# VH-VL binders against ADP-ribosylation factor GTPase-activating protein AGD1 (AGD1): the designs that were tried, part 12

Target 1, 225 residues: ADP-ribosylation factor GTPase-activating protein AGD1 (AGD1), of Arabidopsis thaliana (Mouse-ear cress) (q9fit8r1to225)
Amino acid sequence: MHFAKLDDSPMFRQQMQSMEESAELLRLRCLRFYKGCRKYTEGLGEGYDADIGFVNALESFGGGHNDPVCVAFGGPVMTKFTIALREIGTYKEVLRSQVEHMLSDRLLQFVNGDVHEVKEARKRFDKATITYDQAREKYLSLRKSTRLDVAATIEEDLHSARTTFEQARFHLVSALSNAESKKRFEFLEAVSGTMDAHLRFFKQGYELLHQMEPFINQVLAYAHQ

## First folded at step 3 (VH-VL)

Design m21 (from m20 with heavy chain N31D I51V N52D W54R G57E R100W, light chain G28S R30S; framework fv_modakafusp)
Fold by ESMFold2-Fast, scan of step 3:
Structure m21 (fold): chain C 225 residues (1-225), chain A 120 residues (1-120), chain B 107 residues (1-107)
Amino acid sequence: as target 1 above (225 residues)
Amino acid sequence: EVQLVQSGAEVKKPGATVKISCKVSGYTFTDYYMNWVQQAPGKGLEWMGWVDPRSGETDVAEKFQGRVTITADTSTDTAYMELSSLRSEDTAVYYCARDWGYSYGYFDYWGQGTTVTVSS
Amino acid sequence: DIQMTQSPSSLSASVGDRVTITCKASQSISNYVDWYQQKPGKAPKLLIYAASNLETGVPSRFSGSGSGTDFTFTISSLQPEDIATYYCQQYNSYPLTFGGGTKVEIK
């Protein structure tokens, strides 16, 4: 298969069909990926809700000074932990928002937009093919008995039909090639951006917990005594 | 989210004209061709034609040429199929179907169907 | 016009059986064939497009194969909800044409 190339081979129709199938398969794979991203962001949202539930439950132990945990360590201990856990939750929500906005929304719009351009090009190609085939049949039917003015018209029509056919063929190949290239580029950019968002998420989480490490160790050491 | 909602059942006399609507929602109407398909009682599916809502261009199957007019109204996101000079053999369920794919003929969403009964 | 000859016109099978439907085009249509499921009183539903590609949301037990003139649609393990009429459809050229349909019933 050769993108953006014209081919007069009898196999050209078959190559065009392969390109259309490849473009449709790429579109569907992008749509499948989009749906996977939506499910992933739903999971992140549910995870955030679960995180909040966990933090709220933990706060029940940081209430009054008569609580067993508060009696042992005081409310400030629970307050530090709940603040950190909530902050981690907000990092997760930022990740969810970035995946949804940068990857899912952009990809879906792009997947849908290209279909019309390719169909228009295909329609023009099919029409031009029929016209060219009809013009060729008329030209090949010319005999010595055919009037010169009629023969001239048929020859002119054949030339015009061939030019239109070649232009339509080129346009369809170009439209399919452009659709595939744009989807691939957008897909790679979106995936890379998503990976960068994950990197930032883990880095922020790590840095927050690392700064708390002395406090965590202090509390843990006390508990082990 | 994507929905194609057709107008209600019609009962017509022979020689009358029927106009069926297909209102779309959940996608950009002008980005997809809309096709119409006829299904006679207990019979299979037969393609009638399509409209490109963006250009207004149509193509109609030879069997229906001269009797079928397919149109699209982008202000209301509605496609129409008008069938004139009705005969008893036009009694059928008529479907609109969105043409989704790089090639034509990939019907991923269909209307619920509109029953047209032609009887004296 | 391209004629799509579908066979069998009807079949009866048991739950869990492998069901095969065939469709033959009167001329080469490459891979430009789709398969639809239609339950009584309902609109058709796209299952397979471009001969072998499964539409999103459609169970993996449905599959299609073939190219040129001969196409096959398969249900690997028939379930009660699969009772329907199945249609092939070519979109290689206009006018678009459908097969006659295959009615699938459970015995």
Scores: ipSAE 0.135, ipTM 0.612, lowest interface PAE 5.2, mean pLDDT 83

Design n20 (framework fv_benmelstobart)
Fold by ESMFold2-Fast, scan of step 3:
Structure n20 (fold): chain C 225 residues (1-225), chain A 119 residues (1-119), chain B 107 residues (1-107)
Amino acid sequence: as target 1 above (225 residues)
Amino acid sequence: QITLKESGPTLVKPTQTLTLTCTVSGFSLSNYGVHWIRQPPGKALEWLGVIWSGGSTDYNAAFMSRLTITKDNSKNQVVLTMNNMDPVDTATYYCARDRGYSYGYFDYWGQGTLVTVSS
Amino acid sequence: DIQMTQSPSSLSASVGDRVTITCKASQGIRNYVAWYQQKPGKAPKLLIYAASNLETGVPDRFSGSGYGTDFTFTISSLQPEDIATYFCQQYNSYPLTFGQGTKLEIK
């Protein structure tokens, strides 16, 4: 946000409050998204467990490599399929881990960091505002009978308080703008990274199954005719 | 049998446009991406660009302003067009099949065609 | 762009030797590395993909390993027909990039 005029109007104070509220809303939205990401990651983990359960059931049905049932149901070819399905399961676990890191862990860490920085900037601004208001009241209370050395001190205090107030105001505006921009950028990076992880996962899975095509076709041809 | 074969002019003058055709056999361009890669004599391989099964393209940013890749699935042909050729563009040009629809490594390569750029 | 650096640039070995070539990526590329063999006057031939998977029809004396930024390609027992230049390639991100190549000669 551009501020060409940095006056101490009520409108400026309201704008600062609005910016802080906007930052808090973005933080809340990130937390809601984090909850959705956690649920998604848990779903991926359950899917992995179900896939391993299926592979184990298939192995148990066959009774092992030398079992007559296993031999009757294609032996070596069925074993190749079981191994391939188990490898796909490991790819799903890698995907779950990457999604958890990119979406859940990353977003939560980011949200916590930014909130602290904004809160500290707000504390400094509030303190500077009180100091400036007090200095202003003392200055407005000056009488012609006030000693020149005391008057000079009050004027210096007012000038220092104003400078500190303006610095704190600029810092708060900067912190709020940076927090908002950074949260949006990190959100987009987390989502994009997750999309890349899915692309890589499907690529690996396709690679493995494509390599299996001759065996799949062999079994299908046998089963059909 | 899967084959790719590059064809086009072997000699190009500086500032002229190069047009190379890759003719494929044994697979459908509707199912595979096709990449163009070049190799200057005695140097490393350089990736130029790709046309995907669906017809979309991606180019190396270094060549993007002067490079176009098109295809005709019915003719089994992929065409590379590169404008404003320079002597440093002298290289063997290969077309190569993506392992599938979007892997980024190449299971079958054309024989390559040496394109010399000189006056 | 991701830079792929191979070492050595050339090497000479005897038949039956174990030969190792390395490839280093300037950024993490997971296991998205392929290795190619190129004989003089011929197109490159795919040997290994996904860092460690052997392409169908390639002799089992060829192997690959690595993850992230450091990758190795090994010929367990060098044969006369293995004389060639070998290239690594990353396919983690575009543009696709290749190593500078390692020229293998038999003593």
Scores: ipSAE 0.000, ipTM 0.391, lowest interface PAE 22.5, mean pLDDT 80

Design p20 (from p7 with heavy chain A50Y N59Y; framework fv_pritumumab)
Fold by ESMFold2-Fast, scan of step 3:
Structure p20 (fold): chain C 225 residues (1-225), chain A 120 residues (1-120), chain B 107 residues (1-107)
Amino acid sequence: as target 1 above (225 residues)
Amino acid sequence: EVQLLESGGDLVQPGGSLRLSCAASGFTFSNYAMSWVRQAPGKGLEWVSYISWSGGSTYYADSVKGRFTISRDNSQNTLYLQMNSLRVEDTAVYICARDRGYSYGYFDYWGQGTLVTVSS
Amino acid sequence: DIQMTQSPSSLSASVGDRVTITCRASQGIRNYLAWFQQKPGKAPKSLIYAASSLQSKVPTQFSGSGSGTDFTLTISSLQPEDFATYYCQQYNSYPLTFGGGTKVEIK
């Protein structure tokens, strides 16, 4: 958007309306995406609860206890497996927290902050435009017979109104530019960060189980005898 | 004090071309955006085209886009409308109008217009 | 395009009467509405901008009101020189569009 062209054209109003409508659509779509992200993190939390429930049930059956049932059903092996499963569950909870903070919370902050700022800047711009119009109308109504002190006040008011108008216009353009940049940068960072969190989660889980692979294979070979 | 005087209206055949002029006086022409508005005989007003103070931005009604070209000569205080491929439905009084300000988009001063008739 | 519907198309009134003309936009235009007066064979004259602001040197019998989609032009005490056709215009978006006009005639 070339700033000088927008300053020169009443087309500025049409572009601002289009951008405001785009900002509103973006707000609604971000809220819908936020809802989807909340459902995903809720599912991750339920998964963690299920994991803990499974581990507790396994321990109750005989994992890590010095009783006849535990001894009969391979207590030391069960203890090692329950420790690994609890650790994997911890990785899942870390993933849930990372997704919630990096994606869900950021989307809501973007909607409440950046997109809302565009609407407020537009309201300020509209009010400043009306004030400038009114000051200009008073200036244009000045007559040769108007007192010099009154004319000076009207000229000063016009200058002040124009300055406020220019500042409001600049803030509106700035808010729109910031919202567009924030949309691209923040969203891509949030999504990429979320994918990196998944990579870390799977890698940690893989490394834990990979280190246990000789033990797992040994137990499986024994069980198949 | 502010005056806008249109000229160039004539009888032309369909498919013909015509160039309209609007002579501005009583204000600093180069500081204002300008528009052309037309009025068919016995009908209401229809906006045709806009040009910014510098000539850097132009806009057109869909009905004339690709056929009409708005331009200005700030050194001569004159606004132009080049009309090509004229149609019978382009018959109207063409009026030039001054835009009050760059962010307003309404007209504070108007000319009396020049009649363009497109017929055989 | 924003359609501007003006009513009535014509009305008859006497000097001294209060006259009200209405204008409706097909979508919200906030306060980006102007009113113009046109007499036969004469240039249009700007009366009101921003829905309610009087143009310089326009008599105080003219006033405008409204916002969003519904607007009114009021002439509080009709004078002989006020018999003319009145148009509303939106300048919220391009293309700029006008109402069909209201002809105010002598009764």
Scores: ipSAE 0.000, ipTM 0.461, lowest interface PAE 13.0, mean pLDDT 80

Design p21 (from p7 with heavy chain Y102W; framework fv_pritumumab)
Fold by ESMFold2-Fast, scan of step 3:
Structure p21 (fold): chain C 225 residues (1-225), chain A 120 residues (1-120), chain B 107 residues (1-107)
Amino acid sequence: as target 1 above (225 residues)
Amino acid sequence: EVQLLESGGDLVQPGGSLRLSCAASGFTFSNYAMSWVRQAPGKGLEWVSAISWSGGSTNYADSVKGRFTISRDNSQNTLYLQMNSLRVEDTAVYICARDRGWSYGYFDYWGQGTLVTVSS
Amino acid sequence: DIQMTQSPSSLSASVGDRVTITCRASQGIRNYLAWFQQKPGKAPKSLIYAASSLQSKVPTQFSGSGSGTDFTLTISSLQPEDFATYYCQQYNSYPLTFGGGTKVEIK
């Protein structure tokens, strides 16, 4: 039989090991990036909590409508400021959620999904290799004195084991290379999406404060008298 | 009974050439990959070269790459190693080894070896 | 290249002793490790392949274990004919490389 590149050979093992090492390096880098993203989203969440704390403190400063301090400052000014701060806080929470779901969750899914598929394909390949080796040993032990029916069975078993081995080999290589282009595009889409989320966050914040600029200037002018 | 009998070892001068042969018997030679392994006097084993069952694939140790050529004649059940540009450090017993499979990498049977001495 | 390190380089033992020889690969080689026995002036004899699979007709006193980078050859009850030099060899990738050998000597 012509097996060409079909055996479990040192060249194939070296090629597989190189691919496995590349996949593991990518997994570790994605995991480190995921941890960075988690810390970032936790920071955004803490920032949101701090914003609400600040707003609540500012609201408490007035004490009530008849509070001399609140009346002196003009209650509407403080109310307008607290509304704006709560709105900005909402924008931060939206950003946190978007980073978590569009990037962090996707990175974790990539890490966990690829590891499982590669491990499963590896187990199937190892089992198929053992079966193929056993069938090959029987085939290589065939002599002219071997009964015709026994020889035919051994040859059929070898063909079956070879087919299973080739399928497992293909699936392992496929899992390791894993539609490289598709994974790359999915990752780039997720990263680009999160960058767009940041752009929208800053744009919304800017627009809110910019719309209030005439009011801010008016209040500052009164204070400087 | 599997038998591997090496021949062709000789005394050669540095820069010289030599061809080793390994005659195989007791098994279907064309079903097995083959290798050459060498052992310098008082030293350990060093793999030199391997050839697949059909002769379609060959591999070499870096120390001999470009100087040695492994080949086989399946019709004559014989393995060859053509050694060119020999160096003093090529002095060793050269042993023929049978791979367990078509290109598996493990040696299940060994010949007795043939001595190659490279000296001025 | 994958470097194979054997320890010890030599050991002295008596008939009936349990002998262990270790072999370490400089990088992962899975289970593609073989053990060979060589007696003075003779060609090597194959003992074990795939780290733990005994070559046909090799006595059961020989056993191998390990995977990845650390491997062990065990001779459970040393016989007079077991005094020899033992070599490990990786066949995970080219170039194929051997350990430096372990000489098992009479005490």
Scores: ipSAE 0.296, ipTM 0.716, lowest interface PAE 3.3, mean pLDDT 84

Design p22 (from p7 with heavy chain A50V Y102F; framework fv_pritumumab)
Fold by ESMFold2-Fast, scan of step 3:
Structure p22 (fold): chain C 225 residues (1-225), chain A 120 residues (1-120), chain B 107 residues (1-107)
Amino acid sequence: as target 1 above (225 residues)
Amino acid sequence: EVQLLESGGDLVQPGGSLRLSCAASGFTFSNYAMSWVRQAPGKGLEWVSVISWSGGSTNYADSVKGRFTISRDNSQNTLYLQMNSLRVEDTAVYICARDRGFSYGYFDYWGQGTLVTVSS
Amino acid sequence: DIQMTQSPSSLSASVGDRVTITCRASQGIRNYLAWFQQKPGKAPKSLIYAASSLQSKVPTQFSGSGSGTDFTLTISSLQPEDFATYYCQQYNSYPLTFGGGTKVEIK
């Protein structure tokens, strides 16, 4: 609608430039957010590695299932604890994977993918504008003495150039509009999806630990005798 | 073939009003955006205003916004500039120019201009 | 607003000389730049559009170059009828703005 009342004039070009600048600013903000997401998923991966290291160290302390120390100090309950810790680590890996696929991958597409399409559409528009301008110049220079077949060819070239120009203009406006709208809604969808992933992660962790509460209480009661 | 002929320039008191006309011939007037450009005596060119083919869109230089109104009558092939609250610094030759619009956005044909003098 | 700066403001040259006039935009305007010639007491005449495209019936001694912010008008071999004031104009965005002009004078 906004573009419906604009021609290919300085007003139209100013509006397109403003949209291009807005798209670039959004791309830069998405790039910054992408870098933050990369740090977060790296942290989750390190957390998973730490969880495995902790569990392995705890298992080694007991010297294995046949070790007298392990048997003497509540081996079955300790085994339940190590299994639960490994499971929680697995939940972190699932969360990392979900954040990577729902945020990082999509943000990288915003940063790299959309810029190419807008630039290509702009180059096409610029070329079509020049071609249309040249065809109009030839048409406007036609004289009454010009041969009818030559005049007809120039007129045909003008109509062809105008059609190409209008098509290129439409595609550029469409590319800019789609870039802005698509980025806004895809971003919100990606963020909401990752928040849902966190909800599921904490819920799974809570349920696992809640089921273990009787065993935790048993060990605590034993330790405070 | 293409002709643009301005008229209406006159001596006017500060605060006064004046309407300029530009009669176009030799082309399909309704296919082109039209502009007014002015030039103060011994100075350079300054764009004043533009109007689209249909008259549905207009734009103005900041120096004239709210005081000048551009309009057109496609049935008479005539462009107008209504100038209100004239100031001494509005003294200039006002030139009608054809904007190629959809292809160029620059002026391919110019009129000779009409002199507007704003003084006491 | 896009500021258009022309240099020099005036120059003296002889017939047959190569003359260069520069125009700088305060921000990128791609190739949306035109050059105009104005003789004393006359309306401007369009010379060049899209930075480098010659207007119909304009002599070949005139050429334009540049893109983005820096533009040049070149007159390869100055003729007697080329003594005039030259203006650049950006038409990338409103308001349309002109350079201050370059007066090409004899000697």
Scores: ipSAE 0.013, ipTM 0.550, lowest interface PAE 7.9, mean pLDDT 82

Design p28 (from p7 with heavy chain W53Y S57Y; framework fv_pritumumab)
Fold by ESMFold2-Fast, scan of step 3:
Structure p28 (fold): chain C 225 residues (1-225), chain A 120 residues (1-120), chain B 107 residues (1-107)
Amino acid sequence: as target 1 above (225 residues)
Amino acid sequence: EVQLLESGGDLVQPGGSLRLSCAASGFTFSNYAMSWVRQAPGKGLEWVSAISYSGGYTNYADSVKGRFTISRDNSQNTLYLQMNSLRVEDTAVYICARDRGYSYGYFDYWGQGTLVTVSS
Amino acid sequence: DIQMTQSPSSLSASVGDRVTITCRASQGIRNYLAWFQQKPGKAPKSLIYAASSLQSKVPTQFSGSGSGTDFTLTISSLQPEDFATYYCQQYNSYPLTFGGGTKVEIK
């Protein structure tokens, strides 16, 4: 790390600025992803509403056995289909909820949280730099005529200021690096979690319909006549 | 009291070489980065080169890269600028300046300068 | 490279006047800006670093402000010894670059 070899310098500042710019680009891309996820979640909600509408309309044919229309149009069959469609709708709602959870609890907090930590670390670094600069200037202005006890105090102040500066520099670099790493892993977790949610949704939907396959084929055979 | 005294400025022909020196006193030379800044007659300041407190890192303006070499001798409290392949455009007063820190980039003290004239 | 633009290039003022000189960086330099004073035939004298920090032994009539790209040097009450050329300099990144200078002339 070049930072370890130099005090505050133009090269160090340029490297810090590059890291801060990279962190900002990552934040903007995460925010863009968040907005895309929100639009997807809205689409899933609209799809769920459409599914309910379809099921409710179909349910009018699956009523009681005393309804002449239901008897004529295979009411028990329609009842089984509406139950299956409602369960698929429930699976879609679970998917929507899982995607929404990634947006509200993970991505949005993730985007905002690390910016505050980096900003605080930067302020501490700036303050430590000023203090170190002042202590250094005072130390380097010492004369042969300066009392030994006064000179010792100034030297201790310089040592303390340098230690504080080095700690603040380390914390700022660590905060920038941690922000990038945390965003990378949490982004990957959010995406992977969303894909896992889709896998579970399709698996549940498939298993439900697969169990109904003999019944679907039976109804289809009768309708073909 | 901090003092920086440049020497070595001369009249040289284009393509020639010249070595500038800056004698430092009144401070611990080895604790400070140093720079050379030049000023053409009637013009503004132009940074030329910088060297860290230990001599481990150097930087150059694009206009002098490959032609000038900055160096230092901490045992003699002296900063140097070796100037090769001199051009008419290098005509300037060359001033040594003390960096505020090990490589901070701000100059807190300046020498009086030494005139380099590149002319046929 | 970061270009430093100073304005005005020159100004005329009287002793006791308030003088303002501006400096603009072509890109953000945070607070890594310095101000220097130069009298004819003399070496530059350091005035301000970190945009607003006064160099040791520099009179308090000098003050600096600004951050990012826009910076100002203010001389609150011009003294006879303050007639000089003033330069800003960025030290955010290499190469280090100076402004073109502002000549403060006696009226």
Scores: ipSAE 0.016, ipTM 0.580, lowest interface PAE 7.2, mean pLDDT 84

Design p29 (from p7 with heavy chain A50V S57Y N59Y; framework fv_pritumumab)
Fold by ESMFold2-Fast, scan of step 3:
Structure p29 (fold): chain C 225 residues (1-225), chain A 120 residues (1-120), chain B 107 residues (1-107)
Amino acid sequence: as target 1 above (225 residues)
Amino acid sequence: EVQLLESGGDLVQPGGSLRLSCAASGFTFSNYAMSWVRQAPGKGLEWVSVISWSGGYTYYADSVKGRFTISRDNSQNTLYLQMNSLRVEDTAVYICARDRGYSYGYFDYWGQGTLVTVSS
Amino acid sequence: DIQMTQSPSSLSASVGDRVTITCRASQGIRNYLAWFQQKPGKAPKSLIYAASSLQSKVPTQFSGSGSGTDFTLTISSLQPEDFATYYCQQYNSYPLTFGGGTKVEIK
């Protein structure tokens, strides 16, 4: 926040406008990213369902020890493959859940809460500024001939308008500062956590299939005889 | 009553320098931002520079940036504009203006102006 | 920079006429717009600030409206002393910029 050293309204407003435009751009980009995350997690869920369908079909060759067709087409081998594929599907579902809760939900909360508050604070500030400006103009126009009771009312109105203006200004600056602070830390935490989830998913999947590699090679060699 | 009185305008050759002054009275000078605005003969208004109430912050139009320096002396209620490397296109009436209230960015009181002519 | 475009550049009118002057900003300036009156050889005089607020001691025949990018100054019943050049000015951000002016002259 660079407001602490600004004492000119046009420079202060220019800085606020820049921050407000930055906050709005952040909101739109976060909303776009949220929609992308939702599409990604839907794809993961559909992929999981498709994987289960594939495994269920493949099980027809592994479950029937008394079935000549299952025995002829490698029932014991198929059983090992179906177990591994089901486990990989489970890892995919864990990834989907993690992306949904760590990234999508946080982005939506940020868009609906924090960035929206900046717009509301700006509206309050604009209204308070006009009211204070009007009260100050009225006060500066006081004449020696103005009735004392009227002058007293104008002075009270000025004090009230100034207090409201100062509070609204402070709240707007605070909202802008909070929006910038949250952008850096919460976004980085969510994205970093999501990348860690992907690392874990691929690592577990690789380790499972890697342990099966000698078995796969043995079966391929046997089948070629 | 609020009064702003400019001085220092003169005939200067291209590349020359001038210092303009604006004497303020009738209000608490240190509570207001101040600007210089110029008007070339027969043309419209062009904002030149602003200085905050404290003198801590200044801003300049691109056409004068690096050549002009705005300053103020709150103890003497005086605004200054130091103009260096003057060009023919700087020929104008230079007017000091008070930013309304606490630096709202528009002007409620203007001086009469001082003519600066840049010519051979 | 924010460019301020005024229309018309000039107009001819008679005492008692309703006069409308338009000012358009090249980008949004909210309500940070002022109107000034200038007579030949004189300093400008402030008429309106915050798009629609009358400056102290300004006659009620003057009114302003608009927000964002489109603004209007209206003189409801033109008086002899109202023949002058009018300027709009944005004060939303630096650099402060003025419109090109509208000369209101006798028909």
Scores: ipSAE 0.000, ipTM 0.463, lowest interface PAE 14.1, mean pLDDT 80

